VHH binders against F-box protein SKIP19 (SKIP19). Designs and how they scored, part 32

Target 1, 302 residues: F-box protein SKIP19 (SKIP19), of Arabidopsis thaliana (Mouse-ear cress) (q9m0u9)
Amino acid sequence: MASSSSPPAAMEVGESTNWTELPPELTSAILHRLGAIEILENAQKVCRSWRRVCKDPSMWRKIDMHNLGDLDDMDYNLEIMCRHAVDRSQGGLVDIGIWYFGTVDLLNYIAHRSSNLRSLRLIRCSQITDDGFVEAVVKLPLEELELSYCSFSVESLRVVGQCCLNMKTLKLNKHPQKENDDDALAIAETMPKLRHLQLCGNGLSDTGLNAILDNCSNLEHLDLRRCFNVNLVGDLQKRCFESVKVVRHPNDSIHDIDIGSSEDEDPYDFSDIDLMSGDDDFEGYYDFSGASDFSDYDQFDF
Key: E = the ipSAE of ESMFold2; O = the ipSAE of OpenDDE; V2 = 0.75 times the mean of E and O plus 0.25 times the DockQ between their complexes.

## First folded at step 13 (VHH)

Design l2 (from k5 with E26G Y106F; framework vhh_nb_b201; at its last look DockQ between E and O 0.76; V2 from the best seeds 0.00; counts 0 for: unsure alone 64.6 < 65)
Fold by ESMFold2, look of step 13:
Structure l2 (fold): chain B 302 residues (1-302), chain A 119 residues (1-119)
Amino acid sequence: as target 1 above (302 residues)
Amino acid sequence: QVQLQESGGGLVQAGGSLRLSCAASGREFDYYAMGWYRQAPGKEREFVATISRGGSTNYADSVKGRFTISRDNAKNTVYLQMNSLKPEDTAVYYCAADWDSPYEDFDYWGQGTQVTVSS
């Protein structure tokens, strides 16, 4: 005859949860949301169960090295830590983001060990040469590339587009630039499969935008915030709506984007003589207490 | 590429001493815990000693008072001084390293050096 089983014990709301006694699946779900620094310096030291999860190569398929750029304040070296994180992936790395500390040597380390890398994000990495970037990236099967507040040439961008034939997402964010269509023309020429394009602060004109629309027929999302040389009205606006599902306009809100200060607009740490006389927070846009046409220059972090 | 290379093993009579060295290369290991492990024929690999990035040491009970682990970050090297050796200490000794933690399941391992203590 069949026997009955007891219902499982319910978790009680009023009791403290012992994190060391969590089921491995729940522990894994929590730990997957942490960045590499938090895992290596803290989470992996909590208990043996957490340590085992943090050592699993599957935890390192995506590596997030987000930091605030205050490298001198840390008791450890982020470049060395990043190489260690890449080693833990055991060749399974698919997605990596690097803020500030990226170098050509680090890119080469990643490229030689991560043949399946699909997404590379470089944010404020000023020490990577154009030649070093190109040499590393053309070996990778990239489908997503972010280059934010970096100084790569348009020729490097063109070579990447020619070699990475399945590029679907490009984020190329800059501080607002003087009119220049070079990036837009390179994108139009080399990246016809793009579905998502973010060009915050790009110098493209209506001409460059039309070239993109002519050649990137699969485009689903287009972000033109802070592209102040584009006048997205009339026939051009109509064309965008007919071609693209989601469009962010040049003057749309930028609160969800990490805004870096420019050398010209929001100086802070360049040893400017006026630094002590100026407010180190919101200085240029704090002075406009009334409503203004430049509302997207309101509250932002440096 | 990370490499750990042990040296200083050999043949010694019971009661003798040896000093093992482990030269690390491929990156600076200042931020790492380092350790020594050993494996005798027919046995599982066992913990011998560890040293944290801050210099804190731990030892297996079987070697306390006889073995000393130390590190020289300027030379990227960790040492194991082995005194009062016994035939039971005969094993292949492995150097190991991992990002600093109190645990023994290290990511990087050397090739090992043989230590043989004659009865």
Scores: ipSAE 0.726, ipTM 0.904, lowest interface PAE 0.8, mean pLDDT 83
Fold by OpenDDE, look of step 13:
Structure l2 (fold): chain B 302 residues (1-302), chain A 119 residues (1-119)
Amino acid sequence: as target 1 above (302 residues)
Amino acid sequence: QVQLQESGGGLVQAGGSLRLSCAASGREFDYYAMGWYRQAPGKEREFVATISRGGSTNYADSVKGRFTISRDNAKNTVYLQMNSLKPEDTAVYYCAADWDSPYEDFDYWGQGTQVTVSS
């Protein structure tokens, strides 16, 4: 009695999910994970259904203009693209992030078109002047501000704090600085409602930190990574951890901070290269021996 | 916001030709797809022609072979050359712009220019 081994069940070729036929709500949920650049240059060109979703003003309540900073190599102008994205929001913009290409003109355009903006993130925007920044930002009801690797003065920060009375989140990331408490004192003086404060690379000392702790009683998150002038020991350490729920230490890893450029990766933070020394000696000797003698290409005389 | 201004509309006899122009404001023109639409009295607005950022063109079947869309980026201007005009081509012609797309919908619109073709 030969046991007829039934042939293995043909793997049902999984019904290739037609992504173009998804419900608009699901499509929207997926597309919200893309940046504005990807939406405008790619997603809205996929099909009519996706385009319809991409043109919905609700898709543009949050605009992320994240890019790698290769502005000269792009076939499009990011400032112009950002203006178009702002127009797509039809005044409903509440959150915007801008990397590298920020200008005074763009900020003024955003401030004029988006009077209900609550969150502004500027990363490595070196073309924005102090005066232009202040002029645009003081018109906005900001609750969240990120100024990462920008060159704004402490006076600009102070003025923004005085005008934006509901500031709850501040990210002020810099390259490591010498001891300087100016930023810390400005924050302590003008931003008492802060819940989240990130000061990566700030020059603040124990004095500056104490001033922040004295005046920002609602602080829940404090990020002091690369603040090498702060000595979190003894009474100050105790005070910090008793007052703030989450504290990032000056020596903690910064791998989770979006710095916009790989060039600022401290070449020395080799720490997490798990050298999986997997010695797998795959000596795969690709014996390229088969140099077959393609001798015979005959001289056709035509 | 991109502003679009149409010109070149008017009265023309059947079989005649007309060239429409649309000037765009600002520096955005090079990055936008441009298009022409038309709306006849009592009818819905209909697609006429588009030109992409890269210069690819598309036409409505009703105007194919008679109309030509072109762009001059140095002048921030899109054109619609209309030949062999018919009374059925009588409409307000609207210029439109959007971020580069293969589809026939636009975010920015001009005020329109009247084209009348007499029999």
Scores: ipSAE 0.651, ipTM 0.870, lowest interface PAE 0.9, mean pLDDT 87
ESMFold2 (binder alone), look of step 13: mean pLDDT 81; pTM 0.833

Design l3 (from k5 with D30S Y106F; framework vhh_nb_b201; at its last look DockQ between E and O 0.68; V2 from the best seeds 0.74)
Fold by OpenDDE, look of step 13:
Structure l3 (fold): chain B 302 residues (1-302), chain A 119 residues (1-119)
Amino acid sequence: as target 1 above (302 residues)
Amino acid sequence: QVQLQESGGGLVQAGGSLRLSCAASEREFSYYAMGWYRQAPGKEREFVATISRGGSTNYADSVKGRFTISRDNAKNTVYLQMNSLKPEDTAVYYCAADWDSPYEDFDYWGQGTQVTVSS
């Protein structure tokens, strides 16, 4: 009596979730994880239901124009795209991040169209002049400001601090600087309500740090990574850790800071101190050979 | 904000032809899908034609084979060539623009131009 081993039950090909039939709320929750570029160039073209969600002004209360800085290789202009994204918000924009392509004209457009903007993030925006920056930003009720790897003067920072009296978060990230307390003193003088301060690569000394600690009594987070002119020892260290809940040390890793495309090899990125010159022969040939032929994108005959 | 200005509307006899033009704001035109809509008195606004950023076109069944949408990116202008016009084509024609999309909805609108087709 040969026991006919019944063939293993065909794994029911799980009902492929029709993503086009999701409730609008779930679709919105998913699409909020995309940047503005991905929404405008891709997501809004998927189906009518997704498009409807993408056109809802609530989707554009926060705009992230994150990109890799390859502006010349793009088939579209990011400034024009950003203006369109701002228009989609219908004046409801509260948070915007701009990477590389920021201009004075764009800032003025944002300031004009988004009078309730609370958060502005400029990353590697070298085309924005000091005067143009100040003119646009002083009109805004900013509570959060990021100026990462920009070339704004300390005077611009001071003026913004004097006008934006409710500043709670400042990120002022730079390549490592020589000893200079100008930024720290400007912050201490003009931004007493700060709760979060990130000064990655700032040239501040112990004097500058003390001035910040003396005048920013609400400071909860202080990021001093790559601030190599600060000697965070003894009484200053004690004062810092007693007054601030979270302190990032000058020598802490910066891997979690989005500094944009790696092509700007910060010559001081000591992260490639391959101290692991240990001999371990991890020959792990990740044979990425399984580039499955995505050839079968069938021509949707629309 | 993209500004759209229609022109070329007017009175035409049935069977006649008319060419509408819509000028868009400088520097923005090439990145947008463009469209034409129309609204007859007492009726809802209806889709007429669209042209994508890449030049793909779509038409309402009511105008298919009679109307042609085209664009000139160098002039920031979209056109609607209307042939074999009928009294039923009488409407205000609106130019529309949106970021490149295959769908028939737009974020920006012109003020419209009147087209009247007499019997």
Scores: ipSAE 0.777, ipTM 0.915, lowest interface PAE 0.8, mean pLDDT 87
Fold by ESMFold2, look of step 13:
Structure l3 (fold): chain B 302 residues (1-302), chain A 119 residues (1-119)
Amino acid sequence: as target 1 above (302 residues)
Amino acid sequence: QVQLQESGGGLVQAGGSLRLSCAASEREFSYYAMGWYRQAPGKEREFVATISRGGSTNYADSVKGRFTISRDNAKNTVYLQMNSLKPEDTAVYYCAADWDSPYEDFDYWGQGTQVTVSS
């Protein structure tokens, strides 16, 4: 009992220096701040109390496999780790995010074992074919989908919208694109229940935006950052702000979006040119209604 | 999903030897801690041996010097070499696996293989 702890006040009181003896609910709240990698490689090894919490399937209802993309610098395989995490959920998985290492085989593993999966996020997963993605996703009761910096076709997006009838949240982020309304039209056609839509860097024009506004009447949050082919003026501007509670403008700050390395950008990306223009605070609020705004300033989770 | 399949159990005379094998399927187990446990009739399952991801081993006092755990990651297999067997070693032996950890509450378990040591 003489040599344990860090906090001075707790040491002077005696045996209460071991914060690892916290009640399970409080320990769980602390551990939920950690990603799956941190839990499996570190937190579950700290003590038996933490181990018990980390083994509880409720800790694995949401799996976040965020990583820095340095897969060759790791002593373990993230795909195998992800399968293990899915097993710990014991069929209770609701939300999973996968960066870089996603494969068709991994998606099928998840889909076969997670009949209640409602949120799927794929970021920079270049190894997944359109056919493999569609086959896995049509089995899932998805309400939230993120496809960021992936190369899926519009046809795949359309099939997902046709099969996942309760889609509420879509994040479809890209490096800034040349004008192209295909995504916007597919979304308008197949996802009328959307409440939150993030299209950072999308090539949609005013035509695509009008189609979305025509068909997604439940839309509450719309993020158009880096959508440089939208001219948000006049009647379109008024329509957009009257229909949607929160709108992020094409030139708003992107500090909270994972863009990745500029050297990996699409050849149609305009971000290199923006570096030549100097630094701005892109944070701007645009409100024509004059209505009361009792809102949170940086609510980026749509 | 994951399957651990034990083999190599059987009947042996006291003082004899057996080698148990456990083959894992579905994925590579090189990132896992692996272990052997046993359960005699009417008793709780008890620890026998573990081997970490890095190859570090730990043994129950009752088997130290007689049993050796090893792994072959290329074959996705863990072994238990059991020498100088005693009637007290009679039990169903279970293979276990979990993401590398020093604790004994493993996520995956085999069906078990019977080891019977006659006097």
Scores: ipSAE 0.753, ipTM 0.913, lowest interface PAE 0.8, mean pLDDT 82
ESMFold2 (binder alone), look of step 13: mean pLDDT 82; pTM 0.837

Design l4 (from k5 with S101T Y106F; framework vhh_nb_b201; at its last read DockQ between E and O 0.43; V2 from the best seeds 0.72)
Fold by ESMFold2, fold request of step 15:
Structure l4 (fold): chain B 302 residues (1-302), chain A 119 residues (1-119)
Amino acid sequence: as target 1 above (302 residues)
Amino acid sequence: QVQLQESGGGLVQAGGSLRLSCAASEREFDYYAMGWYRQAPGKEREFVATISRGGSTNYADSVKGRFTISRDNAKNTVYLQMNSLKPEDTAVYYCAADWDTPYEDFDYWGQGTQVTVSS
């Protein structure tokens, strides 16, 4: 006595989905969007299939250590966690971002184990000396560098440009600075292959901007938001738009920039209402420009 | 380079006791799960005991009641107290560690220490 009935297909959104039964390639796509903290503290503990993916060195080609800077409130040590994440890459690390907790010792750990590192992002890392930074970075084949809200000297920047000959992306974001062209001149002198340059809050003047345009002939994206010593009008504006595909103006909206901490600590903070206008085009692109192989929205399908 | 250094192995009579130690280096292991595994000649490596970062322990059925895992974070060390030893406990014992996890597949492994239990 066999049943002749066939069960109908019945799939329901949400509550019917079992994340532990997803195909491995879809699981990998989901997990690749997570930062290292979320993977180590949560995702790798969900089930054995997720743990297998989270232990695969290919998951650790790009390490995102984004955090809110509340280091004393955490139940774990981010520097130790970062060393563990680097170990999981098994020498395959290509892209790493570190917020707040970076040290010279950690940079040396990364540099010694990551000879193919192409992208380094340091955001609000106050513990790293100029000497320690340059010693670690000159060993690396960097093509992308972010130094946001850090205090590195122009001489460190110049040495990096002289040693990392294939620099394509530079983000050097600061709270708005007094007029000073030193960074712009160092960039113009040492980084002719740049395609993407973000100088939010830089003190450069029209002189510094012209030097960049003279020497960075491959420039495709230029972000001058909060560069209040640049007067982007007339001939200079024309020059920028003829030379560069995407230009963000000094007063354009900054809502898509990761500020990281309270705006109350910004000594050059300007009214948000003055910055709301002119927010164009590539807003989402800048949010993901740290990823080497960034593709828009469709690399992820669930 | 992370190193897990086991010690305390040796030759002991059946019914006897040994205490294994594993000192971790390079970083503090407070936030790690740590464990002991063993491999007898001709056999696959098998789970013995684990301790989570919060102190929760888990044991293989074959050692429950006889073995006790503990940790001393101030010394960066995990221990395995082995009592009522049997000849089938003869193996190379390995220390292992990973970022805290309920699973047994750990990232770091020691070189092992021999335990031999004779009748």
Scores: ipSAE 0.778, ipTM 0.921, lowest interface PAE 0.7, mean pLDDT 83
Fold by OpenDDE, last read:
Structure l4 (fold): chain B 302 residues (1-302), chain A 119 residues (1-119)
Amino acid sequence: as target 1 above (302 residues)
Amino acid sequence: QVQLQESGGGLVQAGGSLRLSCAASEREFDYYAMGWYRQAPGKEREFVATISRGGSTNYADSVKGRFTISRDNAKNTVYLQMNSLKPEDTAVYYCAADWDTPYEDFDYWGQGTQVTVSS
């Protein structure tokens, strides 16, 4: 009696969820995961329902202008696009991230139209002058600031700290720096309410770190990755871990930091070579025991 | 904010022609779809014509074959050539702009220009 194995049930071709017919709330939830570029260039052109969602000012409370820095290869101007995105917010913008293309004019535009801005992220924005930055930002009720891989002076940082009294989060990521405590001292002097501080690649020393720990009593997260001038050992280590809930060590991996370009992938970050130490204990006992006793070569008596 | 300024409106006899112009702010024009709308007295604003960034055009059925929308990127200007005008075409004509879109809803609007077609 050959048991006829019933063919595996044809996977019901799951009803292709018509994404265009989703409730607006779900559509909004999905589209919120896209950057502004993707929304303006693609999502809003998909269908009328998506278009409607994309035009809702609530979609533009947070603007992320993430890009890969290939500005010359784009068929559109990101500054103009960003202005349009800001306009879509109808003054409701609270969080904005700008990658590479930031300008003084854009910052002024944002500052003028977004009086409730709480979070500003500038990543690799080299075209913004210190004066222009300060002028635009000092009027904003910022609680979060990122100035990653930018060239702002420590004085600009200090002035912003003096004006933005409710700063809770600062990200000041840089390429690994020589020993310099200027940033750390400026932070310690002007930003006592910090809860989250990321200083990847900062040049601060033990002196700078101590100043931060002395003056930022609310600090919950401290990221010291690639801060190679800090010797986080002994008493300083103890102090740091007693004062701060989460500390990232100078030698910790930076794979989770969005740096916007693959170029800073240190080609030598061999850290993720899981050398599976295959301890293949090839104890190959070469039992060389088979040394056959060549004993019998008879003494031919010539 | 994108600024739009309409011009070229006026009084014309039935069967006549007008050319409307809309000047946009210089920086944004190349990336925007442009459109024309009109609003007659006591009526709702209605779609007239659109032109995409790529030059694709769409027209309301009421103006199809009579009106032509065009753009000059070098001048940051969109035009509406209106031929064979009818009294029913009497309205305030509005220029509109939005980020490149195939749809007829726009984010920016001009102040409008009056077109009056006499019988």
Scores: ipSAE 0.852, ipTM 0.948, lowest interface PAE 0.6, mean pLDDT 88
ESMFold2, look of step 13: ipSAE 0.730; ipTM 0.901
ESMFold2 (binder alone), look of step 13: mean pLDDT 82; pTM 0.834
OpenDDE, look of step 13: ipSAE 0.768; ipTM 0.911
ESMFold2, look of step 14: ipSAE 0.722; ipTM 0.904
ESMFold2 (binder alone), look of step 14: mean pLDDT 82; pTM 0.834
OpenDDE, look of step 14: ipSAE 0.777; ipTM 0.915
ESMFold2, fold request of step 15: ipSAE 0.768, 0.756; ipTM 0.918, 0.911
ESMFold2 (binder alone), fold request of step 15: mean pLDDT 82, 82, 82; pTM 0.838, 0.839, 0.840
OpenDDE, fold request of step 15: ipSAE 0.851, 0.851, 0.848; ipTM 0.948, 0.948, 0.947
ESMFold2, last read: ipSAE 0.770, 0.776, 0.775; ipTM 0.918, 0.920, 0.920
ESMFold2 (binder alone), last read: mean pLDDT 82, 82, 81; pTM 0.838, 0.837, 0.835
OpenDDE, last read: ipSAE 0.847, 0.850; ipTM 0.946, 0.948

Design l5 (from k5 with E104G Y106F; framework vhh_nb_b201; at its last look DockQ between E and O 0.61; V2 from the best seeds 0.69)
Fold by ESMFold2, look of step 13:
Structure l5 (fold): chain B 302 residues (1-302), chain A 119 residues (1-119)
Amino acid sequence: as target 1 above (302 residues)
Amino acid sequence: QVQLQESGGGLVQAGGSLRLSCAASEREFDYYAMGWYRQAPGKEREFVATISRGGSTNYADSVKGRFTISRDNAKNTVYLQMNSLKPEDTAVYYCAADWDSPYGDFDYWGQGTQVTVSS
């Protein structure tokens, strides 16, 4: 029964303790705070007691495969590791998050073995086709879906809404888009049970937002950060704040959604001032056909 | 779904040799520890040999110097070369695998292959 002033992921706890003598329930509580990579590469190797807990299927009901996207610098293959983690769940997987390395084959592996999966999060997964994504997720009783910085079509989104009838949480994060209401209309038409909606960088207009408010009457949290085609004023502002408990505004901070940023590649880090300058001279002295980095933003400046 | 398939078992005279093979399927096992275990009739399964992802080997005292474990990641296969066989080596031999770990309680197991050593 050792006590520490830090979570298990912290450095040395400052006391002599015998982790091998903890009751399995306390060991489980500590280890549930760890991601799959840390469990398989480190925690399960600490002692036999920890290894027994790490092999229990109950430890694998939620699999977090968060990583920094430096796949070639790792001592292990994350896709293979993920398949192993899914096997340890023994069909009890309910929540899985995959950053960068997701493939159609991996998604099919998960879907075939995880009939009770409720939450799927795909972040920066560039190798999954629309058809492969749809084929896998229509098999699943999803209530939560995140697609962040993935290139899925509005038609795929519509099919998901039509097939996953109990969708309660949707996160669709993108780099800021030109005005386009297609996602918002698909959400409004197919996902009336939503309680939480995050649309960072979406191109929706006031029209799309009104459609969501018309049809998603259970909405409790709405995140409109970087939705620069929404003008949250007047009747729309009143409607939004009266219908929804928590609203994040288009210009609110996005620090909590910059998961894939490296220390040297933080969009708000001025270590490379030319990329982050607010007074870029290229608009004033150069042909706009020769625009600099962040070309998506150049199309909003007309 | 994951399958470990042993082969190479059989009947051999004492002092003879056998080479067991275990082919893994479904995924590449490069990052796995692999091992061989055996179970004689009426006995508990016992450790024979392991090989880590990096190629480090460990052996039970009863087989040390006589058995050699090796792996060929390109073929997704682990081997057990068994020399100077004794009647006491008679058992069903099981291939095992798990994500690399110094411990021997592996997640995946083959169906086993019979090795019988006659006097």
Scores: ipSAE 0.708, ipTM 0.900, lowest interface PAE 0.9, mean pLDDT 82
Fold by OpenDDE, look of step 13:
Structure l5 (fold): chain B 302 residues (1-302), chain A 119 residues (1-119)
Amino acid sequence: as target 1 above (302 residues)
Amino acid sequence: QVQLQESGGGLVQAGGSLRLSCAASEREFDYYAMGWYRQAPGKEREFVATISRGGSTNYADSVKGRFTISRDNAKNTVYLQMNSLKPEDTAVYYCAADWDSPYGDFDYWGQGTQVTVSS
């Protein structure tokens, strides 16, 4: 009695999910994971159903203009694109992130069109002046502010703190600085409602940190990565960990910080060079001996 | 916000020609697809023509071979050359703009210009 081994069940070719026929809510949930650039340049061109979702103002309550900073290599202007994205929100914009291409004109446009903006993130925006920044931002009910690798003065920070009384989150990331408590003192003086503070690369000392701890009693998260002028030892360490739920130490890894460019990887973070000391002496003697005699290229007389 | 201003509308006899112009806001024009729509009295707004950022054009079947859409980026202006006009072409003509409009839908609109074709 030969046991007829039934042929393996043909893997049902899984019904290729027609992504164009998804419910609008699910499409929206998927598309919210894309940046504004990807939505405007790609997603909204896929089909009519996706385009309809991409034109819904609710899709533009949060705008992320993340890019790699290669502005000169782009076939489009990101400032103009960002204005268009802001227009899509129909005044409903509450959160915006801008990388590299930020201008005073763009900030003024955002401030004028989005009076309920709660979160502003500026990363490596070097074209924005102090005066232009302050003029635009003091009009906004900001609760979250990120100024990462920007060149704003401490006075601008102070003025923003004095005007934005409900500031709950501040990210002020810089390249490692010399000892300077100006930012820390400005924060301590003007932002008592902070819950989240990120000061990556700040020059603050123990004095600056104490001032923040004295005046920011609601602080839950403190990120001091690359703050090399702070000595988190003894009483200060104890105070910090008793007052703040989550503390990132100056020597902790910064791999999770979006710095916008891979080029600013500290060339000295040799930490993950696994020196695979593999001594494999591949003395591969490439014996280049075969000088084959290409003698015969005959003089064709034409 | 992109501002669009139409001009060049008017009264023309059947078989005549008219050229519409639409001026767009400075600095933005080069990055937008442009289009023309029209709305006759008591009718819905209908597509007439589009021109992409790259200069690709599309036309409604009703105007194909008679109308030509073009753009001058240096002047921030889109044009609609209308030839062999018919009484059925009588409408308010609207200029439109969007970042890209592969489906003929636009986010920005002008106020419109009246075109009347007499029999």
Scores: ipSAE 0.721, ipTM 0.890, lowest interface PAE 0.8, mean pLDDT 87
ESMFold2 (binder alone), look of step 13: mean pLDDT 82; pTM 0.837

